# VHH binders against Probable nicotinate-nucleotide pyrophosphorylase [carboxylating] (nadC), part 17

Target 1, 283 residues: Probable nicotinate-nucleotide pyrophosphorylase [carboxylating] (nadC), of Methanocaldococcus jannaschii (q57916)
Amino acid sequence: MLKDYALKILKKSLEYDVGFGDITTNSIIPEGVKAKGVIKAKEKCIVCGIDFIVAFFEEYGIKCKKLFNDGEEAYGNILEFEGDARTILMLERTALNLLMHLSGIATMTNRIVKKAKSVNKNVRVACTRKTLPLLSPLQKYAVYIGGGDTHRFRLDDCVLIKDNHIAIVGVKEAIRRAKENVSFTKKIEVEVSNLKELREALEERADIIMLDNFKPEEIEEALKIIDEFERKTNFKPIIEVSGGIKEDNILEYAKYNVDVISMGALTHSVKSVDMSLDIVRYQ
Below, E stands for the ipSAE of ESMFold2; O stands for the ipSAE of OpenDDE; V2 stands for 0.75 times the mean of E and O plus 0.25 times the DockQ between their complexes.

## First folded at step 7 (VHH)

Design j5 (from g08 with G55D L106F; framework vhh_7ubx_2; at its last look DockQ between E and O 0.01; V2 from the best seeds 0.00; counts 0 for: pae E 21.1 > 2, off the site)
Fold by OpenDDE, look of step 7:
Structure j5 (fold): chain B 283 residues (1-283), chain A 119 residues (1-119)
Amino acid sequence: as target 1 above (283 residues)
Amino acid sequence: QVQLVESGGGLVQPGGSLRLSCAASGFTFSKYAMTWVRQAPGKGPEWIATISSGDYTMRDDSTKGRFTISRDNAKNTLYLQMTSLKPEDTALYYCARYWGRSGYDFDYRGPGTQVTVSS
C-alpha cells in the first residue's frame, strides 16, 4: 500500500518535472543507448525508501539490484541499475530527492532514538504531523524505519485535544465529549500547558497526556502530580513531552521517566543524505 | 538501413483490444531481441515487454495479464496483443531493437503508433 502510494507520488512528480521533455538528455544522448550505474550514499546513513525507488525504476523498464534494505546502515553503493540511458537520466533527480530525504529522516531519527534510549531505555521518540503535503505517510514511514514512533498518521487516527479546543470547551468537557463521541478503539490524548490542566486531564483519565512546552523542571513537578494520582486511583496515562525538543537537548527530557518524547524536527528540519547516481558504463 | 515501423494503433473503447505490429527491416531480425515501450504525454517511457529468441519478460503489474508479446521471424515482425484496454493505457507505443554487445542495450526504435483508450 505504501509502496503504491510512493510510486504514485514519484510518477506525479516526474510528470511535472519532465514537462515537455528532458531537453538536455534528449539532445545529447542518442535514442536507444543503454547504461549501467549505481546509486550510492556519499555518507553513512540509514537507508529508507529503496523499495520505492526500485519500484519507480522498474516501472520505467530499468532493471535493479538492491544492495541494501530499508533500515540498514549503508555507505557507498546501495542500488545497481541497468536500462535506457535517457530514462535513467530523466528519473535520476526525482528518485534521488525522495531517497535522500527519507534516508535523512531515518538517519536522524535513529541517531536521536539511540541517544534518548541511552539514558531511558523505555522512552519512545515520536515525530509529529509537521510534514510536507502529500509526503506525510512516507516521512512517517522513514521515522519508523529509523526506530521512532510515527505518532498519529492522520486526524482520524487518534483524538488529540489541543489548546484551541481547550480554549473553547475546557479540558474536562473536551475529554468527556471525545469519550462519548469517538469509538472506543481510539485513544484520547490531550495537550496540557500547565499543572492545572494536567490535573483536570488526570481527573478525566485521558489516555495520553502531552506536557506541551514544559520546562525540564516543570516536568519533574508534573511527574510528581501524576505519581500521586496513580497512587490514589491506580490510573496512569501515557506521558508525552513535546515542545522545542531537538537533538541537542533531548537528554534534558529523556532523563525523566516519561513514555514518549515527540519532536517536530524529525520531519520538518531534517538534512537529506548526500547521494548520487553514477553511470558506470554506456554502450 | 535499420528501420522499425509500428502499426495497429488507434482509438478504442475501454475493454477493447488492439494488436500492434512492428515491421523490421535492414537487419537480421531473428538475431535480435525486441521490446515494446510506451510513452504518454508529459511522462517518461514505460517498458512493457521484451522478447528474445525463445523467452520473454514483461512488467509485473496490471498490464501483465492483459498484454502479450510475440514475434514472427519469417515476417520480420514484432507483435503486442493488448486486451481489456484501459484509459491509462493511452500512449504512444514504440518497438525497439536490442543489440548483442557485452551489455543489455537497444539502439533503434520506431516512430511509434498512437493508442487512445476512451469512451
Scores: ipSAE 0.000, ipTM 0.189, lowest interface PAE 17.3, mean pLDDT 92
Fold by ESMFold2, look of step 7:
Structure j5 (fold): chain B 283 residues (1-283), chain A 119 residues (1-119)
Amino acid sequence: as target 1 above (283 residues)
Amino acid sequence: QVQLVESGGGLVQPGGSLRLSCAASGFTFSKYAMTWVRQAPGKGPEWIATISSGDYTMRDDSTKGRFTISRDNAKNTLYLQMTSLKPEDTALYYCARYWGRSGYDFDYRGPGTQVTVSS
């Protein structure tokens, strides 16, 4: 169903963009002219969203042949198409905007995942819910295609106890109430900001503990505490680090034996891949 | 009648350079994307590079920037500048007019020019 969701977004975007008509195309291009062309990636990328664009074009009668699947490295021609010239020109910007954006997310994610795994082969790199309204399912899909982890999609997907919850009821009580009141099928994660909160989260057996805004040196101390707790109790949570992590500092965190590094930057600070739509002939 | 005629191939030592040319006629050359493809004996065709009618170029990573596609629309000629040639570059090289059904389905191609890289 993600394709259907993407189509709804593309069609609403097109409706906005066209308004009462594509005045440039309609004033210049005769009705009934046929065109053939390509979408080109003008830089090496991880392509993402190609099936959405194929479905979008085909909805409007444009025949397509994809040259790459999502997740593949691409440069040059990535989609061939043929159909009504006015229609192609009307769809062009809307199609490119989504494809360039999702491919940008996938490309950045893939690059960062490779960097992190170069020093820690077991680490996952995850995005967050810092996404654009309504675009989250597509943006998280692009993270997945790039080799990243999506983290929770929505508030109902897993428990994530944050600093504001902790300020109200404390770490131990927050975890206890979550265990009592939420289905056993939902993992319980807690953000901790210091070693006292870490110890409390361990005592209450949180499934996932996020070390939030810890400096690299503080992570080392936190891991010692977690290892000691495991030796005493045979319990070890999933360990996530987050806060202030970017491409240029991720190796400082990835060198530690942590399970997950999460970054909002994967979805909120991404450069679109440079692409074009080129008409190669018309009838 | 579309015609494509390649030239500039030959025997070259490893590390050498060649410039291939493709003379085009029978169509409005400047309006079409053009492609270089190679085919070694017993192998399928291998895409090298494409240049659009808008002068944008795309190339296969396997050449790692050793090959440069260009065009001269005034002369109806497509070029492939090849440098740092290796024995694995030995193949029949042909130019083709881009066609949008398959990455290797071209509507017209030339007979090719042989490039042999050997000591």
Scores: ipSAE 0.000, ipTM 0.099, lowest interface PAE 21.1, mean pLDDT 88
ESMFold2 (binder alone), look of step 7: mean pLDDT 80; pTM 0.795

## First folded at step 8 (VHH)

Design k1 (from c3 with S50Y N59E A98R; framework vhh_7d4b_2; at its last look DockQ between E and O 0.02; V2 from the best seeds 0.00; counts 0 for: pae E 9.9 > 2, off the site)
Fold by OpenDDE, look of step 8:
Structure k1 (fold): chain B 283 residues (1-283), chain A 120 residues (1-120)
Amino acid sequence: as target 1 above (283 residues)
Amino acid sequence: QVQLVESGGGVVQPGRSLRLSCAASGFTFSKYAMGWYRQAPGKQRELVAYISSGGGYTEYADSVKGRFTISRDNSKNTMYLQMNSLKPEDTAVYYCARYWGRSGYDLDYWGQGTQVTVSS
């Protein structure tokens, strides 16, 4: 299903990019000319989205041979292809853009996950919903491929009480109403901004508590409160920390025995992997 | 039942090395941060070294930095303290300790301790 979604996105992107036609390729390359080529990763990366690209190429009659699968570390040739030269050149940029982007997400995620788990073997690194329009499912897939957690996919996936909700009804009331009105199958997460809200969330037995924008020193205090509550009540929520966390400071948070570290940067601030499509032969 | 058992202590001359071991049982060792503490006669117990659950993060007292190395093997449920360039000031009972909770700074279990004596 995800492959089908990716294909739709790629086709729509292509439709836009082509416009009235590839005037460069069509003016230079004769009709019927066949070509062989490769997609190359020009830097070490975790490959992600290769099956999407294969499906995309095949949709337009291009034959493909995968050299790597999603999740594998690669450098150099990752996909071989052959087919109509004009078609290949038309598809090139659209294909590379997605593949480079998703591989970038997977690569970055993988580095950060490894770094965090070196200190805390049990911590999960998660992305957020800070994704690009229409690309959220694919970007979250890339995070998963990189070894990260997808967090909730959509607004219907999990209850997440945020500061704006709290501003209107308060922490306790928000949790209570959520429990009353949402299916038992959904977890209830609350973003807390201070220790008072944390205590309220604990008292109302939120399933997941996110410490949002806590300084490391504040996190330590929060965790003490949580530990005391757990001992007293035998209630143990999932603890997520988030806010301004990046690759360079992830260890400052991972040193604590938190369950989840979430990072918006995994999807909104990603460097694409450098890749190229190279024609190696024409017929 | 949670148990921590220290071993490897003894009497050594200054400049020599010792390796302490702490064998853990009765809990999932890999989920807990651990530490070494020491207590000299007439002094308070003090932190010597800290190690995270995964072993990727360590801290040392200033007095032992560069000389002591804390490590762990989670597959063996054992924590180690390599003590090099020992000094008379290092003489103490050394204790293995388990950290509990999310903060990783609270202690809940101790070993019986092992005596380390550094003397000429």
Scores: ipSAE 0.033, ipTM 0.367, lowest interface PAE 4.8, mean pLDDT 93
Fold by ESMFold2, look of step 8:
Structure k1 (fold): chain B 283 residues (1-283), chain A 120 residues (1-120)
Amino acid sequence: as target 1 above (283 residues)
Amino acid sequence: QVQLVESGGGVVQPGRSLRLSCAASGFTFSKYAMGWYRQAPGKQRELVAYISSGGGYTEYADSVKGRFTISRDNSKNTMYLQMNSLKPEDTAVYYCARYWGRSGYDLDYWGQGTQVTVSS
C-alpha cells in the first residue's frame, strides 16, 4: 500500500508539472521514438524509493530493470529503463525529485544512526512529524530504510502530551485523562522539561518519557531519578531525548543510556542525493 | 533456513593468490547485498569488501584495494573473493555476510568462516 500512496503522489505531481503539455519535448521529439537509459546516483548514497519509481515508470509503459534495492549503498547506474522517448522525458523530473529526496533522507539517517550506535549500540534514532504535507509516509519510510525509527506517523498513532497540554491541565492530570479516555492499545508519551515534571510522569507511569531540551548534564541526573524509581517500583519507561539535536551534536546525547533520540532534522534538513537521468535513442 | 558456507581458505606464501567462495542457500540470493569480513586473532571483525545485490556497486577496505576483487554469480547463488598479492597481514578468518537491505548496518547472517594464513 505504500507503493500505491507513492504512485498517487507521483501522478498528482506529474499532472501539475505537465500542465497543458511538455512543450519542449512535444516540439522536438517525434512520436514513436524509442529510447533507453539509466538513472544514476552521482554520489555514494543509500537508495530509497526505487520501487516507487519503477511502479511509476511501468504505469506509463516504461520497462525497468532495478540495479539496486532500497537500503543498499549505491553509486553510478541504479535503474535501467526503456520505452517511449516522449514519455520518459515527461516523467523525468517528477521521478528524480522524489527519488533524490527519499534517498537523501535515507543516506542522512544511515550516517546518523551509525554515529549514534558507535557509542550506544541499543539506541534508536527517530524522526518526528516535522515532515512536508502529505509526504510524511514516504519520508518516514526513508528514515526506516536508513536504519532509523519512524516514531508516530499521525496524531492518532500515539498519545504525545506536550508542553501546551501540560500548561492547560498539568502533567499528572494529562496522563490520568489519557489513560481513562484512550484505547489501551495506544502508548502514552509525555514531554517533560524539568525534573519536577519527570517525577510526576514517573508517578503516573507514562509509557514513554521524552526529556525535552535537556542539557547533557541534566540527562545524567534524570537517568539517576528514573533508575531509582525503577528500583523502588519495578517500573521503567522508554526514555527518549529530543530538542536541538543534530548530526554534529548527537554524540553528546547518545553516550547516555537512553532508548531513543529523536530529531526533526532527519526529515526537515535533508540534502537530496545528486542524481541524473541519461537517455539515448533505442535505434 | 539461511546458510552461508565459505570455502577456498588455506595456508599460502606471501605474494600468492587464493579465491574464496561463499555458497548461499535458503533465501533469494539476488535480492541481497553481500560482504566479506575478516577477523584476525584478538582483533575486531572488519569489512573487506562489499557488493550490491546486482553486482553493480563494490567497495573495498583501503588495505586490500587493487589486490582483492569481490564478485558474485546470482545464477549459482555464490559470492567470490579473489585475493591476489597476499600479505602476512591478510591472515585472518574470512566470513561471508548478508545484508538484509534496510540499511548498511543490518547484517543478519554470517558464515562459519574460512581460515586464510599467509606466512613465510
Scores: ipSAE 0.010, ipTM 0.478, lowest interface PAE 9.9, mean pLDDT 91
ESMFold2 (binder alone), look of step 8: mean pLDDT 88; pTM 0.896

Design k2 (from g08 with T50Y M58E; framework vhh_7ubx_2; at its last look DockQ between E and O 0.01; V2 from the best seeds 0.00; counts 0 for: pae E 22.8 > 2, off the site)
Fold by ESMFold2, look of step 8:
Structure k2 (fold): chain B 283 residues (1-283), chain A 119 residues (1-119)
Amino acid sequence: as target 1 above (283 residues)
Amino acid sequence: QVQLVESGGGLVQPGGSLRLSCAASGFTFSKYAMTWVRQAPGKGPEWIAYISSGGYTERDDSTKGRFTISRDNAKNTLYLQMTSLKPEDTALYYCARYWGRSGYDLDYRGPGTQVTVSS
């Protein structure tokens, strides 16, 4: 499960961070001191990853009370906890790093989804595989929590024919080979970079066509071609737009009748939510 | 400044062969898809063959089996090998570059090289 995966990542990260020991805490804080405290969001956010942090704290004997669930808009105290002071201090940075990061992704995704849907109520906003090594399942979960679409998680989730595949075998052959060699349950997506490739992808009935790095006016032309093809053949693919899309330009794309806008920025250019962990001695 | 310069044309008997060359300069040749186009007097341009940046090729059915497009990225040169030439192949042949990832219109072309197949 995703929680188990997150816990493994947190434990491995803790192992790295602790090394030979938490020398500050061990030199200053006596054994057996109990503390209570909170994790605070210092700015409004969509919280994401709180159950992972609860599982992490509980693994080390720290009792927790959630004040928010993933996906909720939060500010101020989001988690209350009690337990051994040395343990809490040892876990602090590892826990906050993941929580702040995932909440940053969810918050950015939520803001962008709301903006895009204000112009086009049917559009989906998706992330890509431009994720940190090993963190992809957690980062894509944060996109989902923020209201976005995860796109494929892994290379084995669906076919995505990219410019480098096309450079080797061409659009038509790539789609033909994918249809022959991949399960009927997998959608075939092709990333096209010009109108010739678009026409080829339509002729081969790709399930999803991604317009890669098209300027807005080029998208308009592409949509006319797709509409004409649909009128003649009754076939319409899912249309995705990608490449260079950011929060500050997304409305230039969302105004068009496209199905999906995908953005690497949701996972590779995220600002963590500012959070703190505050404790006091237990009594 | 993008430059495309064709060579290798000339007068050929029916059934003969020619190899056209297109020397490219002023851009990163290996990053661009390229094409050969021909134009006979009084006719519009006719697409002949296409080659992607990575070497994938397509060619028009009317010349299939007779014309082969290729490229040498190390020499920045595009080629068209023509065999079994016919009088209807008489035209000005030029190379052209696709103008980016978002379209397949041609943004630069060379002045062309004349191929004349005698009757």
Scores: ipSAE 0.000, ipTM 0.160, lowest interface PAE 22.8, mean pLDDT 88
Fold by OpenDDE, look of step 8:
Structure k2 (fold): chain B 283 residues (1-283), chain A 119 residues (1-119)
Amino acid sequence: as target 1 above (283 residues)
Amino acid sequence: QVQLVESGGGLVQPGGSLRLSCAASGFTFSKYAMTWVRQAPGKGPEWIAYISSGGYTERDDSTKGRFTISRDNAKNTLYLQMTSLKPEDTALYYCARYWGRSGYDLDYRGPGTQVTVSS
């Protein structure tokens, strides 16, 4: 299903990019010319989206031999292909853009996950819903491939009570209403902004509590409160920390016994992996 | 085959200094971030320091003022300079590359070198 979705995205992107035709390629490359080539990663990366590209190329009659799978670390040649030269050149940029972007997400995620787990083996690093329009499923897939957690995919996936909800009905009432009105199959998460709200969320036994924009020292206090509550009630929610967390400060948060660190930067501020498509032979 | 071998540990008096080395082989050392971890008897593993492939460093607060992590990519070697050592620094010290594909993999650390701080 995800592959199909990726193909739709790639095809629509191609449609836009081609417009009325590739006037460069079509004016200088004769029809029927065949070419062989490779996609090359010009820097070390975690490959992501290679199957999407293979499917995309094959859809247009290009034969492919992948040298790496999604999730594998690679440098150099990652995909070999052969087929119609005009077609290859038409598909080139569209294919590279997606592959470079997804591999960038996977690479960054993997690096951050490994870094966090080096000090806390049990912590999960999650992305958010701060994704690009129409690319959310693919970007979250890339996070997953990188070893991260996708968090909720959509608004129907999990209850997430935020500050704007709390401003209207309060923490306790929000949780109570969610429990009453949402299927038992859905978890209830609440974003808290201070220790008072944390206590309220604990009392109402939210499934997940997000400490939103807590300073490291505040996280420490929050964890003490949570531990005390656990000792008293034998209840412990999943603890997520979020807000302004990046690769350069991840260890400041991972050192605490939290369950999840969520980072919007995994999807909204990622560098694409540098890749190239190179023709190596023509027939 | 990834291989890490720590050295430089030993017995030292409080206030003393040691320099640990970690020889890396079986991978392109210059392209990987490295870490030092220690484990004291009866305690879990404790992260000490991180160094990126490009030389960026992070250190735990407990040792930040006393320990320095560095690397020599030409020699495929990671270092930990320890100063002002305390008895509580007594532990088995490990060097490690990032562990596993998506999680904690203990297979990518060395056997460790013992550091004992005692009067």
Scores: ipSAE 0.000, ipTM 0.207, lowest interface PAE 15.6, mean pLDDT 92
ESMFold2 (binder alone), look of step 8: mean pLDDT 80; pTM 0.793

Design k3 (from f09 with R97K G100R; framework vhh_7b18_3; at its last look DockQ between E and O 0.63; V2 from the best seeds 0.00; counts 0 for: pae O 12.7 > 2)
Fold by OpenDDE, look of step 8:
Structure k3 (fold): chain B 283 residues (1-283), chain A 119 residues (1-119)
Amino acid sequence: as target 1 above (283 residues)
Amino acid sequence: QVQLVETGGGLVQPGGSLRLSCAASGFTFSKYAMGWARQVPGKGLEWVSYISSGDYTEYQDSVKGRFTISRDNAKSTVYLQMNSLKPEDTAVYYCAKYWRRSGYDLDYWGQGTQVTVSS
């Protein structure tokens, strides 16, 4: 399913990029010329999207040999291919753009997950819905490949009560209404901004409580409140922390006994892996 | 449950050869990178060789040209051909399965097999 979606995206992207034709390749390379080549990672990375690229190439008659699978660490050659030279050159940039981007996400995610788990073995690192249009499923896939949590994919996946909802009806009413109107199969998460809202969310037994933009000191206090509530009621929600968390400060949050750390940067601020497609043989 | 069983270790003279084998089970072998690591008593585990799911290979500098890693997906087995062995190669050798999403982390390893190179 995801492969098919990726292929659709790649084809649409190619359609735009080609326009009326690849005037460079078509003017220089004769018809019928065959070529062999490789895609190369120019830096250490977690490979992600290689199956999408293989499917894309094969769709246009290019033979491929994978040297790595998604999730594997790689440096150097990652894919060998052979086929029509004009076709390869036409597909090149479109294929590289997606592969570089997804591998970038997977690589960054993997680094951060390892760092966080070094001090908290049980913490999950999750992305958010801060994704690019039409690319959300693929970007979240990349986070997963990197060892992260995808969080909710869509608005129909999980209830997430945000500040704008709270501004209208309040924390308690929002949770109550959600419980009354949403299927039992859906979890209810609430973003809280202060300790008062935290207490309200606890009283209403929210499934997941996100401490949004809490300072480390405030997180500590929040956890004390949560622990006290658990002792009294035997209820404990999943605790997520979010807001301004990046690779450089992840440990400031991971040191606390929280369940999830969410980061928008995993998808909205990613450096693509440097890759190249090189023709290595003319035939 | 993931299981890795190493065989082929032993005592050899300098310049000799050994072939290590690792039988793997409990996971889809063909989808994972495999490798070998070794540990000298009193020292840490060091990486020796790596083979990807697509048969891409890497070697530690100290073993390049002497060791060859290979795999047989049909048999779920990874091999390490060790030629021109040196006393410095003496160690317990471990077969390792890599965690696919972490790449550099050893997910599982076997009991190890002793390799001793001595005159």
Scores: ipSAE 0.006, ipTM 0.248, lowest interface PAE 12.7, mean pLDDT 92
Fold by ESMFold2, look of step 8:
Structure k3 (fold): chain B 283 residues (1-283), chain A 119 residues (1-119)
Amino acid sequence: as target 1 above (283 residues)
Amino acid sequence: QVQLVETGGGLVQPGGSLRLSCAASGFTFSKYAMGWARQVPGKGLEWVSYISSGDYTEYQDSVKGRFTISRDNAKSTVYLQMNSLKPEDTAVYYCAKYWRRSGYDLDYWGQGTQVTVSS
């Protein structure tokens, strides 16, 4: 299913890119020329999206041989292909753009996950919904491949009570209404901005409490409150921290006994992996 | 479900060679990266070598040029050819399966096979 989604995105992107025709290729390359080549990773990376590119190439009659599966660390040749030269050249940029981007997300995610787990083996690093329009399922897949947690995919995956909801109805009332009106199968998460809201969220038994924009010192105090509440009530929420967390400061948060660190940067501040498509021989 | 069985360890003189084998079962071998780690007495586990499903390889600096990792997907087996062995290579060697999700995280490892290099 995700492969079909990726293929639709690739085809639409190709349609835009080609326009009235690939004038460079058509003016230079004779019809009927066959080519063989490779897609090459020009830096070490965690590859992600290779099956999507294979499906895309095969849709246009290009034979492929994968040299890596998604999630493997790779360098050098990652896909071999052969087929019509004009077709390969037409597909090139569209294919590379998605592969480079998704591999960039997976690579960055893997690096950050390893950094966080170096001080907290149990912590999950999650992305957010700060994704590109229409690309969210693919970007979250790349986070997953890199070893991260996707968090909710869509508004309908779980309840997430945010600062704007709280500004309208307050923490306690928001949680109460969510519990009454939403299926028992959906977890209820609340973003809290201070210790008062934290206590309210605990009293109302939110399933997940996100400590939103807490400074590290405030995290320590919040955890004491949560631990005391658990001791008295036998209730413990999933503890997530978020807000202003970057690669440079993640260790300040990961050292605490929190369950999840979420970061928009995994999907909105991504450096693509440098890759090329090279022709190695042709008819 | 996942089983990794190492063989080929033993006692060898400095400068000698050994070939370790690891028979894998319980998963689709060709879909996963594999590797070797070793446990040196009085020291923790350390990574030794990695091989992707596509035969891309990496090695710890101390074994580069002496050790060669390889795989046979048809036999679901990974190998470690160890040449020019030194006393500091003495360890229990473990075969490892990597997490598909992250490419380098060890997922499972076997019982180990002892390699002893001494005069």
Scores: ipSAE 0.018, ipTM 0.556, lowest interface PAE 7.5, mean pLDDT 91
ESMFold2 (binder alone), look of step 8: mean pLDDT 85; pTM 0.857

